# Ledger of designs, part 33: VH-VL binders against TATA-box-binding protein (tbp)

Target 1, 182 residues: TATA-box-binding protein (tbp), of Cenarchaeum symbiosum (o74045)
Amino acid sequence: MLDPRTRPRVVNVVSTSDLVQRVSAKKMAAMPCCMYDEAVYGGRCGYIKTPGMQGRVTVFISGKMISVGARSVRASFGQLHEARLHLVRNGAAGDCKIRPVVRNIVATVDAGRNVPIDRISSRMPGAVYDPGSFPGMILKGLDSCSFLVFASGKMVIAGAKSPDELRRSSFDLLTRLNNAGA
Short names: E, the ipSAE of ESMFold2; O, the ipSAE of ESMFold2 at other seeds; V2, 0.75 times the mean of E and O plus 0.25 times the DockQ between their complexes.

## First folded at step 18 (VH-VL; framework fv_disitamab)

Design u6 (from t1 with light chain A34S; at its last fold request DockQ between E and O 0.90; V2 from the best seeds 0.74)
Fold by ESMFold2, fold request of step 21:
Structure u6 (fold): chain C 182 residues (1-182), chain A 117 residues (1-117), chain B 105 residues (1-105)
Amino acid sequence: as target 1 above (182 residues)
Amino acid sequence: EVQLVQSGAEVKKPGATVKISCKVSGYTFEDYYIHWVQQAPGKGLEWMGRVDPEEGEKWYNEKFKDKATITADKSTDTAYMELSSLRSEDTAVYFCARWEYYDFDYWGQGTLVTVSS
Amino acid sequence: DIQMTQSPSSVSASVGDRVTITCKADQGIDEYVSWYQQKPGKAPKLLIYYASSLQSGVPSRFSGSGSGTDFTLTISSLQPEDFATYYCQQFYRMTFGGGTKVEIK
């Protein structure tokens, strides 16, 4: 039996924030740890990557920012806060406060064994399994979450908006799999 | 529960190479960056660089980029730092530390490297 | 170059004394400062994160405060095991302060 309390391993968090001001393209082009090229993407954004970041922060001239590639919400928000401080220190933006928002959490769960998705998919309401088209079983979870379950026992949870939602969705997924005979 | 255990003290001659290990336990090695920090005798802490154990990506402080080589081996949950072309100025304690984005929450016990003729 | 200015560089104190250590950033960094204790021959140990949050297992006589550029670590009643060097650190570019050595008087 699968352990419903298995902690999902977060592999990507997308979060956003808004500086509510325009960002200087000229300053971004000149500052360290920032990739900005006027000829790329119409000069609409730069990309910040510092030694502390697992991913990167996209900074739009409009002041909108997107944090991607972090492996936790803490790190994802940290990337946005660090990008803000980096922009301010280098004169590309004026000092301000931001309120980061989680947009998507992608996590994995590994059963450590095979899961008979061919056999159990018919016992799970709303499951989609067509191995000729896609090797995994697809099902919808709590709130906005979706699940992918592979015969290898690897599972993916996507669409969570918080660590609590992710935890509840993971518990729900594993419980439903157990009840279906996984 | 979380532990970072470093290899023992080393005494080296100028020009030699040393490789310091940092073995982790009590958490998933791939989930956190491992950073290295130098502390010269009687001095403060100075950041040297770090490695992403998941993807192997490295970043060095410019001061140390020609001195240090930082690696990770996820099959043994061990990070390494190699110091090359050792000089007396490299005599220091070297720490590995786990990055929790805003701070270093766990540290290795330190490895004293002494460089003397 | 990024600076964290820590003062004093040393303090001489007696058991039971209140000790205050100050750290100043060269730019506003909100609450993103941490404090470490390092005993002779030992690794640094995280005491405080987010300027004022106490790390698990750290005695309540340690406290932190501050926001923006000015931060303080306080030891309310110094104990024999508290004689050590203390460092602040900001998360931006992993920058440490110069340290404050707390010595027995």
Scores: ipSAE 0.700, ipTM 0.876, lowest interface PAE 1.4, mean pLDDT 92
Fold by ESMFold2 at other seeds, fold request of step 21:
Structure u6 (fold): chain C 182 residues (1-182), chain A 117 residues (1-117), chain B 105 residues (1-105)
Amino acid sequence: as target 1 above (182 residues)
Amino acid sequence: EVQLVQSGAEVKKPGATVKISCKVSGYTFEDYYIHWVQQAPGKGLEWMGRVDPEEGEKWYNEKFKDKATITADKSTDTAYMELSSLRSEDTAVYFCARWEYYDFDYWGQGTLVTVSS
Amino acid sequence: DIQMTQSPSSVSASVGDRVTITCKADQGIDEYVSWYQQKPGKAPKLLIYYASSLQSGVPSRFSGSGSGTDFTLTISSLQPEDFATYYCQQFYRMTFGGGTKVEIK
């Protein structure tokens, strides 16, 4: 049996925030640690990557920001705060406060063994398994979460909006797999 | 329990190379950057650079980019820093540390490198 | 270069004294400053994060305050084990202050 308390490993967190002001394209083009090209995306955004960032921050001229590639919520929010400070230091934005919001947490779970998804998918209401289209079994979970389960025992949880939701969804997934005979 | 365990003290002649190891345990190595910090005798802490153990991406403080080579081996959960062309001014304690995005929450015990003719 | 200006560079104090250490950032960094304690021959130890939040296991005689550019670490009643060097750090570009050595009188 699978251990429902197996901790999921976070591999990506997406978060957003808003500077509530326009950001200077000219300043972004001139500042370090920022990729801005007017020919890309119509010049609507730049991409900030600093030494502290695990991923990067997309900064739209509108002031919207998207943090991607961080491996924790703390790091994802940290990327947004650092991007804000970087923009302000380089004169691309005026000083402001931001309130980061988690949009998506993606995590993995490894069963450590094969899972017979071809046999158990029929026992799991709502499961989608069409190996001609996609090699994994797709399930809906709690709230916004979705699950991918592969025959290898690798699993993906996506759509969680908090670490607590992720933990509950992981427990739900593994329990449902056990009940189906995994 | 998170641990960062560094290799032992080294005594080197000028011009030599040293490679310091930093083995981690108690967490998933790939999830956090490993940074390196120099502390010269009687001096403060100075950031040297860091590595992303997942992707191998590196970033160096400009002061150290021609001195240090930072790597990670995720098969052994170990980060490394190699110092080349050692001079007496490179005599220092070298720390590895885990970046928790706002701060360094866990540190290795430090490795004293002494460069003496 | 990004600067964290820490003062004083040293302070001489007795057990029971109140000790304050300050750091000034070269730009507003909100509350994103951390404080470390380092005893001779040892690695730094995180004491305070987010300007004022105590790391787990840190005695309540340590406190931090400040936001923006000006930050303070306070030891309300100095104990024998508190004689050490203290560093501030801002998260932007991993920048440390110069350190403050707290010495026994």
Scores: ipSAE 0.663, ipTM 0.860, lowest interface PAE 1.6, mean pLDDT 91
ESMFold2, look of step 18: ipSAE 0.650; ipTM 0.850
ESMFold2 (binder alone), look of step 18: mean pLDDT 91; pTM 0.915
ESMFold2 at other seeds, look of step 18: ipSAE 0.637; ipTM 0.846
ESMFold2, look of step 20: ipSAE 0.678; ipTM 0.859
ESMFold2 (binder alone), look of step 20: mean pLDDT 91; pTM 0.918
ESMFold2 at other seeds, look of step 20: ipSAE 0.566; ipTM 0.832
ESMFold2, fold request of step 21: ipSAE 0.615, 0.699; ipTM 0.840, 0.874
ESMFold2 (binder alone), fold request of step 21: mean pLDDT 90, 90, 90; pTM 0.914, 0.914, 0.913
ESMFold2 at other seeds, fold request of step 21: ipSAE 0.648, 0.660; ipTM 0.853, 0.860

## First folded at step 19 (VH-VL; framework fv_disitamab)

Design v1 (from r3 with light chain A34S; at its last look DockQ between E and O 0.88; V2 from the best seeds 0.00; counts 0 for: pae E 2.3 > 2)
Fold by ESMFold2, look of step 19:
Structure v1 (fold): chain C 182 residues (1-182), chain A 117 residues (1-117), chain B 105 residues (1-105)
Amino acid sequence: as target 1 above (182 residues)
Amino acid sequence: EVQLVQSGAEVKKPGATVKISCKVSGYTFEDYYIHWVQQAPGKGLEWMGRVDPESGETWYNQKFKDKATITADKSTDTAYMELSSLRSEDTAVYFCARWEYYDFDYWGQGTLVTVSS
Amino acid sequence: DIQMTQSPSSVSASVGDRVTITCKASQGIDEYVSWYQQKPGKAPKLLIYYASSLQSGVPSRFSGSGSGTDFTLTISSLQPEDFATYYCQQFYRLTFGGGTKVEIK
C-alpha cells in the first residue's frame, strides 16, 4: 500500500506579479544580471537571473512579471521581489509594491515501486490511460490539480495553487490509487 | 533535522590547494543552493559563491572567481569548495550555508584554513 | 552594490540591559533583512528574517524592526548567552553588515 502522507517534492513553482507601469527596455539592455535582446520575442521582455535565483524572472515591458524555476513558493515570490528591486535600482522601473500570485506548482511523488496502471486504470473514474498515445495514466484531482501516474511508480502533480492544496491533492491521489488496488 | 557538516581544519603552505567538503543531511540536497562564505580572522562575513546541486551551475563573487572552485556531488549529497594558489590573506574560516531565499537558514560548522610559510 | 552599514561596531553591556543594534542599507530593500548571531568559534545562527519575523526556537527577547533603509535588532533584556557578534544581511546581492560585537561591561 502507498503511504497517502508521502510528501510531494516541489520541482517548479510559477508565480506572477505586475509592476503596473512600463519597464524601460533601454535600461534592461544595459543592466547586469539581465538578458534583453530586441530579436527575442520582438523585444517584449527581458530575463533577470541573479546568484540567488533558482530559476529566472521574465519581465515584460508592460510591467508584467513571471517567476519560473523556483523549487518553493517562498523562493518563487523571492525571485519576483528581487527582480523588482533590481529593476528599480537600475532605473528600469519606478518604485512600487507588488502582490505575487502562485499560478502553478508542479511536484513529484515516488512510490518507490511499480504501480500497475494498466490493471487499475479501468477501476478509477475519469482516468485516461492510452499507452500508445502517452505512457502514463492521467487523472483529474482536487480543485485545479491534475495527476500523471507512471508504471514505474513515478507520479507528477500539476496545477496546485498553494502548498496546502498540493498536500491535499497528493493525499487524494495516493488514497484513490490504494482503493483501486495499487 | 537539517545538518551541514564540513571537513576539518587545514594547515597549508603558500601556493598549495585545499578542498573543503560540506556534507548535507535532513533534506533533499538537490532542492537548495549551497553558498560559501569567508570569515577572515577578526573580520565579518563575505559571500564567495554558490552552486546549484541539481545542475552543477555556479556563480561566483567577482573577488573570488579566480580563487575558488565550487562543485556538488549529488550522489554523495556533498558540496565542495577548492581554494587554489593559497596566500596568507586566504587564512580564514570558510562556511557552507543553505540558501532559503532572503536568508541562510542552516550553516556548516566552518573550516579553518591556515596558510603559513 | 548595496552596502549594509551596522552600528555600533561594538557594545559593552551588562546582563539585563536593553541592547539596540542598527543596520542601514545604502538603498531601499523593503523588509528583506535578516539578522544572525555568531558566538566565537561557531557558525552564524539565523535569528530574524523579513526584518521582524522570529526564527523558530529563538527567544522572544529578540526582536527586529524596520523597512526601506533602516533596520534595528533589539535584545530587550540581555542574558549571559547573548554575548556574541550580530550581523545583518540583505538578500539583494547577498551582502552582510560589518557586525556588532556585544561584550560584557
Scores: ipSAE 0.618, ipTM 0.848, lowest interface PAE 1.7, mean pLDDT 91
Fold by ESMFold2 at other seeds, look of step 19:
Structure v1 (fold): chain C 182 residues (1-182), chain A 117 residues (1-117), chain B 105 residues (1-105)
Amino acid sequence: as target 1 above (182 residues)
Amino acid sequence: EVQLVQSGAEVKKPGATVKISCKVSGYTFEDYYIHWVQQAPGKGLEWMGRVDPESGETWYNQKFKDKATITADKSTDTAYMELSSLRSEDTAVYFCARWEYYDFDYWGQGTLVTVSS
Amino acid sequence: DIQMTQSPSSVSASVGDRVTITCKASQGIDEYVSWYQQKPGKAPKLLIYYASSLQSGVPSRFSGSGSGTDFTLTISSLQPEDFATYYCQQFYRLTFGGGTKVEIK
């Protein structure tokens, strides 16, 4: 039987924030750790990646920012705060405060064994399993989450907006699989 | 229990190469960057560079980019730093450390490299 | 880039004393400072992150404060095991302070 308390492993967090001001494209083009190319996206944004970032931050000239590729919410928010500091200290933006928001958490769960998705998919309401099209079973969670479950026992949880929601969704997924005969 | 265990002390002649290992346990190696920090005798801490164990991507402090080569082997959960063309001023303790975005929460015990004729 | 200047470079103190160590950034870095303790021959140990948050297992006699450019580590009542060198570190560009050695008087 699957352990419903198995901790999901976060592989990507997307978060956003807003500087509520325009950002200087000229300054972004000149500062270190920033890739800005007028030929890309019509010059609408630059990308900041520093030694500490697991992912990167997209900075739009409108002041919107998107953090991707971090492996925790702490790191995802940290990327936005670091990008803000970098912009301000290089004169690309005025001093400001930001309030980062989680948009998406993607995590994996590994059962450590095969899961008989061909047998249990018909016993799970709303499950989609068409191995001719896609090798995994697709499920919806109770909140904003969705699940992919593969016969190998590898699983993906996407769409969580917080670590608590992710943990609840993981517990729900594994419990539902056990009840269906996994 | 997170642990970072480094290889033992080394004595080298000028011009030699040394490769220091940093084996991790107690967490998923690929989830955190591994950074390297130099501490010369009687001196403070200086950041050298880091590796992403998932992709192998590296980033170096400009001061050390011609001295250090940092790698990771996710099959053995081990990071490495190779120091080339050793000089007497490279005599130092070298630490590996785990990056948790704002800070280094776990450190290896350090590896003393002594460069002498 | 952003330099971290610690003061004093050393302090002589007795058990029970209140010890204050400061760290000054050359440019503002909000609250993104960490403090480490290092004993001779040992690796640094994280004490405080985010300027004032105590790392798990660290005694409550340690505290941190500050924002912007000026940061302080305080040991409210010095204990024998607290004689060590203390480093501040900022996350932006991964810069350490020069260290403050706390010695027995």
Scores: ipSAE 0.590, ipTM 0.841, lowest interface PAE 1.8, mean pLDDT 91
ESMFold2 (binder alone), look of step 19: mean pLDDT 91; pTM 0.917
ESMFold2, look of step 20: ipSAE 0.505; ipTM 0.817
ESMFold2 (binder alone), look of step 20: mean pLDDT 91; pTM 0.918
ESMFold2 at other seeds, look of step 20: ipSAE 0.525; ipTM 0.826

Design v2 (from r3 with heavy chain R50W; at its last look DockQ between E and O 0.90; V2 from the best seeds 0.00; counts 0 for: pae O 8.7 > 2)
Fold by ESMFold2, look of step 19:
Structure v2 (fold): chain C 182 residues (1-182), chain A 117 residues (1-117), chain B 105 residues (1-105)
Amino acid sequence: as target 1 above (182 residues)
Amino acid sequence: EVQLVQSGAEVKKPGATVKISCKVSGYTFEDYYIHWVQQAPGKGLEWMGWVDPESGETWYNQKFKDKATITADKSTDTAYMELSSLRSEDTAVYFCARWEYYDFDYWGQGTLVTVSS
Amino acid sequence: DIQMTQSPSSVSASVGDRVTITCKASQGIDEYVAWYQQKPGKAPKLLIYYASSLQSGVPSRFSGSGSGTDFTLTISSLQPEDFATYYCQQFYRLTFGGGTKVEIK
């Protein structure tokens, strides 16, 4: 049997915030640690990656920002705060405050063995398994979470909005798999 | 329990190369960047660069870009820093440290590299 | 880049004294400062992160405060094990202050 208390490994956190002001494209093009190319995406955004960032921050001219590639909520929010500081100190934006929000946590779970998803899928309400289209079994989880379960025993949990939600969804997934005969 | 264990002290001649290891345990190696910090004798701390153990991507403080090469080996949970063309000014204690965004929460014990004729 | 200036460079104090160490950033960095303790021959040890949050296992006699450019580490009642060098560090560009040595008076 699978251990329902297995901790999922966070691989990506997406968070957003809004500077509530326009960002200077000219300043972004000139500042360090920023990639801006007006020929790409109509010049509507740039990317900030500083030495401290695990991932990067997309900055739109509108002032919207998206943090990706961080492996924790702390780091994901930190990337947004650092991007704000970087923009302000380089004159691309005026001084402001931001309110970061988690949009998506993606994590993995490894069963350590094969899982018979071709048999289990018929015992799990709402499971979608069509190996001709996609090799994994797709399940809806708690709240906004979705599960991908592969025959190898690799699993992906996506859509969690908090670490607590992720933990509860992981527990739910593994319990449901056990009950279905995994 | 998180631990970063570094290789032992080294004594080198000018012009030589040294490779310092930093083996981690107690957490998933790929989840955190490993940074390197120099402390010259009687001086403060200076950041050198990092490696992302997941991708192998690196970033260097410009002061050290021609001196240091930082790598990671996922199969052994070990980060490395190689210092080339050693000079007496490179004599220092070198630390590896785990970056927990905003701060370094765990440090290796340090590796003294002494460069003398 | 943003520079971190620590004051004083050293302080002589007695057991039981209140010790205050200051770190000043050349430009505003909000509350994104960490403080470390380093004893001779040892690695730095994280005490405070996010300007004022205590690291697990750090005694409550340590406290941090500040926002913007001016940050303070306070030891409310100095103990024998607190004689060490203290460093501040800012997350933007990963820079450290010059250090403050706390010595026996």
Scores: ipSAE 0.374, ipTM 0.760, lowest interface PAE 3.6, mean pLDDT 89
Fold by ESMFold2 at other seeds, look of step 19:
Structure v2 (fold): chain C 182 residues (1-182), chain A 117 residues (1-117), chain B 105 residues (1-105)
Amino acid sequence: as target 1 above (182 residues)
Amino acid sequence: EVQLVQSGAEVKKPGATVKISCKVSGYTFEDYYIHWVQQAPGKGLEWMGWVDPESGETWYNQKFKDKATITADKSTDTAYMELSSLRSEDTAVYFCARWEYYDFDYWGQGTLVTVSS
Amino acid sequence: DIQMTQSPSSVSASVGDRVTITCKASQGIDEYVAWYQQKPGKAPKLLIYYASSLQSGVPSRFSGSGSGTDFTLTISSLQPEDFATYYCQQFYRLTFGGGTKVEIK
């Protein structure tokens, strides 16, 4: 029987923020730690990755920013704050404050053993399993969460908007698998 | 209980190479970058570079890019830093540290490397 | 890039004293400053992050303040275990201040 208290491991947090101002394309093209090319994607955004970032921040000319690749909410928000500072100090944006928002938390759970998804998928309402098209079983979770469950016992939880929601969804997933005969 | 345990002190001749290890425990190694920091005798702290244990990606302070090679072995939860072509000015304590975005929350005990003539 | 200047370089103090250490950035860095304590032969220990947030397990006599370019670490009532060197650090280019040694008077 799977342990429903197994802690999920966060592998990606997507967060966003808005500088509420245009960002200078000319300054982004000239500043360090920023990949910007007017000929790529119509010049609509640049990509900032500084020495301290786990992932990267996409900065749109509109002032919208997207942080990806961070492995915690704190790190994800930190990337947005660092990108703002980088833009301001290189003259690409004016001084401002931002309010980061979590958009998606992706985490993994490892059962530590095989899960017989071939056998149990028919016992789980709403489960989708077609190994010819995708090797994992797909489940809908609580609220905006979704689950991918692989025969190896590797599992993915996506769509959580907070660490608490992630923890609840992980518990729900593992409990449902146990009830189906995992 | 998070711990970073470094290999012991080394005495080397000029021109030699040294490889310092940093074994972590108490957390999932792949979740946090490992950084390296130099502290020369009687001097302050200077950042050298990092490795992402998940991907193996590295980033170096320009000052150290031709001196240091930073790696990670996720099968043993160990980060490494190799210093090549050692000179007397490379004599220092070298720390590994875990990056908790904004700051370094856990540090290794340090490894003294002495380059003697 | 962004330099961190710590003041003073050393201070002599007695147990019970209030000690204040200042760190100045050459350009604005908002609240992205951490403070560390280092005893001789030991690794640095994180005290304060994000300018004013106390690290778990650190005594409440430590506090941090500041924003922009001027940052302060305060020890409200110095204890025997607080005699050490203190460093500020900014995250943008991962640079440290020069350190402040707090010595017994």
Scores: ipSAE 0.009, ipTM 0.575, lowest interface PAE 8.7, mean pLDDT 87
ESMFold2 (binder alone), look of step 19: mean pLDDT 91; pTM 0.912

Design v3 (from r3 with heavy chain Y32F; at its last look DockQ between E and O 0.93; V2 from the best seeds 0.00; counts 0 for: pae E 3.4 > 2)
Fold by ESMFold2, look of step 19:
Parts: C-alpha cells; structure tokens; sequence
Structure v3 (fold): chain C 182 residues (1-182), chain A 117 residues (1-117), chain B 105 residues (1-105)
C-alpha cells in the first residue's frame, strides 16, 4: 500500500499582488534585473529576476504582479516584496505596500514504484484515463485541487491554495489510490 | 536535522587552485539555493555568489566573477566552489549557506584557505 | 545599491548588561533585515529575521526592532555565551553590515 503520509514536494507557487498604480514602462526598460521589450506581449509587462529569486516576477503596466517559480510560499511572497522594492528604487512605481495572495501550489508525490493506473482507473469514480491522448490518469480532489497520476508512480497535485490544503489533498489522493487497489 | 558539511582546511601557494565542497543533508538539496560567503581574517562577511542546485544556474558578485566557479551535483547533494589563481588576498574562511529567501538559516562550518608564499 | 552601516564596531560589556547594536540601511528596506551571531572559529547563526522575529531556539533575551532604514538588536541581559560578533543583513542585494564585536569588559 502507498503511504498516505508521503510528503508532497512543492515545485511551484504562484502568488499575486497589486501595486494599485500604473508602472512606468520606460523606467522598467532602463533598470537592471528587468527584461522589458515593447515588441514582446504588446509591451504590457516586464519580468524581474534578481540573484535571490528562485523564479521571477511578471510586472504589468497596470500594477498587477505575478510571482512564479518559487518553491515555497515564503519565497513566492518574498519575490513580490523584492520586486516592489526594486520598482520603487528605480522610480518605476511610487512607494506602496502590497498584500500577496497565493493562487496555486503545484507539488509532486513519488510513490517510489509503479502504479497500475490502467487497471485501477475503472475503480475510481470520476477518473479520466485515455492513454491515447494523455499518459496519466486525471482525478479531481477536494476543494480546488486536481491530481495527475502516472504509471511510473509519479504524481502531480495542483490547485492548492495553502500548504495545509496541499497536505490534506495528498493524503486524500494516496488513500483513494490504496482503496482502488494501488 | 539540516546540516551543511564542508571540506577541510587547505594551504596553497600563489597561483594554485582549490575546490571546496559543501555536502547537505536533512532536506531536499534541489529546493534551496546554496550561497558562498567569504570572511577574510579579522573582517566581516561578504557574499560571493550562489547556485540553484536544480538547474545549475549561477549568479556571482561581480568582485568574484573571475575568481570563483560555483557548481552543484544533485546526485551527491553537494555544492562546490573552485577558487583559481590564488593570491595572498584570497586567504579567508569560506562558508556555504542555505538561502531561505530573506536570510541564511543554515551554514556550513567554514573552510579555511591559506595562501602563502 | 543599498548599504548597511552597523554601529558600534565594538562594545565592551559585563555579564548582565543590556547591549544595543544598530544597523542603518542607505535606503528603505521595510522590515527585511536579519541578525546573525558569530562566535570565534564558528559559522554565523541566524538569530532574528524580519527585523523582530526570533529564530527557533534563540533565547528570549534577544530582540530586534526597526522598520525602514533603522534597525536594532538588543540583548536584555548579557550572558557569558553572548560574547560574539553580530551582523545585520538585508535581503535585497545580499548585503551584510560590518559587524559589532561584543567583548568582556
């Protein structure tokens, strides 16, 4: 049987925040650690990546910001705070405070062995498995989570809004797989 | 328990090369950046650069970009820093540290590199 | 670039004394300052993050305060094991202060 307490490994956290002001495209184009090109995405955003960031921050001219690629909520929020400081320091935005929000946590679970998804998918209500189209079994979880389960025993959990939701969803997934004969 | 264990002290002549190792345990190596920090004798701490153990991507303090080469081997959970063309000014303790985004929460014990004529 | 100016460079103090160390950023950095303790021959140890949050296992006699540009580390009653050098650090551009050595008077 699979161990329902297997700890999911966070691979991406998406968080957002709003500067509640327009951001100067001209200033973004001139500042370090920022990639802005009018010819790319209609000039609607720039990308900030600093030495401390695991991922990057997309900054929209509208003042909206999206943090991607961080491997924890702390780092994801940190990227947004650092981007804000960077924009203010370089005159691209006025001084402000932001309130970051988690939008999505993606994590992996590794069973450490093969999982017979071709046999157990028929025993799981709501499972979608069409190997001619996609090699993994697709399941809906509790709340906003969804699961991908591959025959190799690799699994993906997406859509969690908190670490606690992620852990509960992981436990739910592994328990349901065990009940189906994994 | 999280640990970063560095290789032992080195004594080198000017012009030599040294490679310092930093082996991690107690967490998933690929999840956190490993940074390197220099402390010259009687001096403070100075950031040198870092590596993403997942991708191998590096970023260097400009002062050290022609001196240090930082790498990671995720098959052995070990980060490395190589210092080339050693000079007496490179005599220092070198630390590896885990980046928890805002701060360094775990440090290696330090590796003394002595460069003497 | 943001510079961290730490003062004083050294403090002579007795066991039981209240010790205050300051760190000034050249530009505002909100509360994103960490404090480290380093004993001779040892690696730095994280004491305080987010200017005022104690790291797990750090004695409550240590406290941090500040926001913007001015930050303070306080040891309310100095103990024998607290004789060390203390560093502040800001996360933007990974910059350390110059250090403050706390010595036995």
Amino acid sequence: as target 1 above (182 residues)
Amino acid sequence: EVQLVQSGAEVKKPGATVKISCKVSGYTFEDFYIHWVQQAPGKGLEWMGRVDPESGETWYNQKFKDKATITADKSTDTAYMELSSLRSEDTAVYFCARWEYYDFDYWGQGTLVTVSS
Amino acid sequence: DIQMTQSPSSVSASVGDRVTITCKASQGIDEYVAWYQQKPGKAPKLLIYYASSLQSGVPSRFSGSGSGTDFTLTISSLQPEDFATYYCQQFYRLTFGGGTKVEIK
Scores: ipSAE 0.378, ipTM 0.772, lowest interface PAE 3.4, mean pLDDT 90
Fold by ESMFold2 at other seeds, look of step 19:
Formats: sequence, structure tokens, C-alpha cells
Structure v3 (fold): chain C 182 residues (1-182), chain A 117 residues (1-117), chain B 105 residues (1-105)
Amino acid sequence: as target 1 above (182 residues)
Amino acid sequence: EVQLVQSGAEVKKPGATVKISCKVSGYTFEDFYIHWVQQAPGKGLEWMGRVDPESGETWYNQKFKDKATITADKSTDTAYMELSSLRSEDTAVYFCARWEYYDFDYWGQGTLVTVSS
Amino acid sequence: DIQMTQSPSSVSASVGDRVTITCKASQGIDEYVAWYQQKPGKAPKLLIYYASSLQSGVPSRFSGSGSGTDFTLTISSLQPEDFATYYCQQFYRLTFGGGTKVEIK
């Protein structure tokens, strides 16, 4: 039996925040660790990547920011705070406070063994499994989470908005798989 | 539980190369960046560069980009830093450290490299 | 660029004394300062993050404060094991202060 308490491994956190001000395109184009090109994407955004960042931060001229690629909520929020400081230091934005919000956590779970999704998919209400179109079984949780389960025993949980929601969703997924005969 | 274990002290002559290892345990190596920090005798701490163990991507402090080469081997959970063309001013303790965003929460014990004629 | 200036460079104190170490950034860095303790021949150890948050397992006699450019580390009642060098660090440019050696008077 699968262990429902197996800790999911976070592979991506998306978070957002708003500077509540416009950002200087001219300053972004000139500052280090920032890629901005007026000819690309209509000049609507640039992105910041510093040595400390696991991922990057997209900065829109409107002042909205998106952090992607971080492997924890702490790092995802850290990327937004660092981007804010970088923009302020280089004169692209005025000093301000931001309040980051988690939008999506993607995590993996590895059963360490094969999971017979071809046999158990019919025992799981709402499961979608069409191996000719997609090799994995798709499940929905009771909230914002979605599950992908592959025959190899590798699994993906997406759509969690907090570490607690992710933990509960992982437990739910593994329990449902056990009940279906995984 | 989390441990970063570095290779032992080295004594080198000017012009030589040294490769320092940093083996991690107690966590998933690929999840955190490994940074390297120099501490010259009687001096403070200076950031040298880092590696993403997942992708192998590196970033260097400009001061050290021609001195240090940082790598990671995820099959052995080990980061490396190679110092080339050693000079007496490269004599220092070199630390590896785990980046927990904002701070370094775990450090290797340090590797003393002594460069002398 | 951004520098972290620690003061004093050293302090002589007795067991039981209150010790205050300061760190000043050349420009505002909010509260994103960490403090480390380093004993001779050992690696640095994280004490404080976010200027004032105590790392797990660190004694409560350690405290941090500050925001913007001025930060302090306080040891409320110095113990024998606290004689060490202390470093501040900010995350933005991965910059350390010069260190403050706390030694026995």
C-alpha cells in the first residue's frame, strides 16, 4: 500500500504581488539582472533573475509581478521582495510595500513502484485515462487541485494554494489510489 | 540531519589547481542552491558564486569568475569548486553553504587552502 | 554599491553583560538581514533572519531589531559560549558585514 503521509516534493510555486504603481521601462532596460525589450511582447513586461533566485520574476509596466520557478513558498515570496528591492534600487519604481499571494503550488510524489492505472482508473469516479491521447490518469480533487498519475508511479499535484492544502491533497490522492487497489 | 561535508585541507604551490568537494546529506540536493564563501586569514566572509544542482547553472561574483569553477554532481549529491592558478592571496578557508533564500541556514565545516612557496 | 558596515569591530565584555552590535546598510534593505555567529575554526551559524526572527534552537538571549538601514543584534546576558565573531548579512547582493569580535574582558 502507498503511504498517504509521503511528503510531496515541491517543484514550482507561482506567486504574485502588485507594486501599485507603474514601472519605468527605461530603467528596466538599463538595469542589471533584468531582460526587457520594447519590441518583445509590446514592451508590457521585463523579467528579473538574480544570483539568489531559483526562478525569475516577471515585472509588468502596470506594476504587477509574477514569481515563477521557486521550489518553496519562502523562496517564491523572496523572489518578489528581491525584485521589488532591485527595481527600487535602480530607480525603476518608488519605494513601496508588497503583499505576496500564492497562486499555485506544483509538487510531485513518487510511489517508488508501478501503479496499475489501466486497471484502477475504472474504479475511480471522474478519472480520465486515455493512453492513446495522454499516458497519465487525470483526477480532480474536491478543491482547486488536480492530480496526474503515471503507470511508473510518478504523480503530479497541481493547483494547491498553500502548503497545508498541498499536504491534504497528497494524503487524499494516495488514500484514493489505495482504496482503488493501487 | 542536514549536513554539508567538505574535503580536507590542502597545501599548494603558486600556479597549482585545487578542487574542493562539498557532499550534502539529509535533504534533496537538487532543491537548494549551493553557494561558496571565502574567508581570508583574519578577514570576513565574501560570497564567491553558486550552482543550481538541478540544472548545473552557475553564477559568479565578478571578482572570482576567472578564479573559481563551480559544479554539481547530482548522482553523488556533491558540489565542487575548483580554484585555478593559485596565488598566495588565495590562501583562505572556503565554505559551501545552503541557500534558504534570505540566508544561509547550513554550512560546510570549511576547507583551508594554503598557497605557499 | 550596497555595503554593510558593522560596529564595533570588537567588544570586550564580561559574562552577564548586555552586548549590542550594529550593522548599517549604505541604502535601505528593509528587514532582510541575517546574523551569524562564528567561533574560531568553525563555520558560521545562523542566529537571526528577517532582522528579528530567531532561528530554531537559538537561545532567547539573542535578539535582533531594525529596518531600513540600521540593524542591531543584542545578547541580553552574555554567556561563556557567546564569545565569538558575529556577522550581519543582507540577501540582495549577498553581502556580509565586516564582523564584530566579542571577547572576554
Scores: ipSAE 0.558, ipTM 0.830, lowest interface PAE 2.0, mean pLDDT 90
ESMFold2 (binder alone), look of step 19: mean pLDDT 90; pTM 0.912

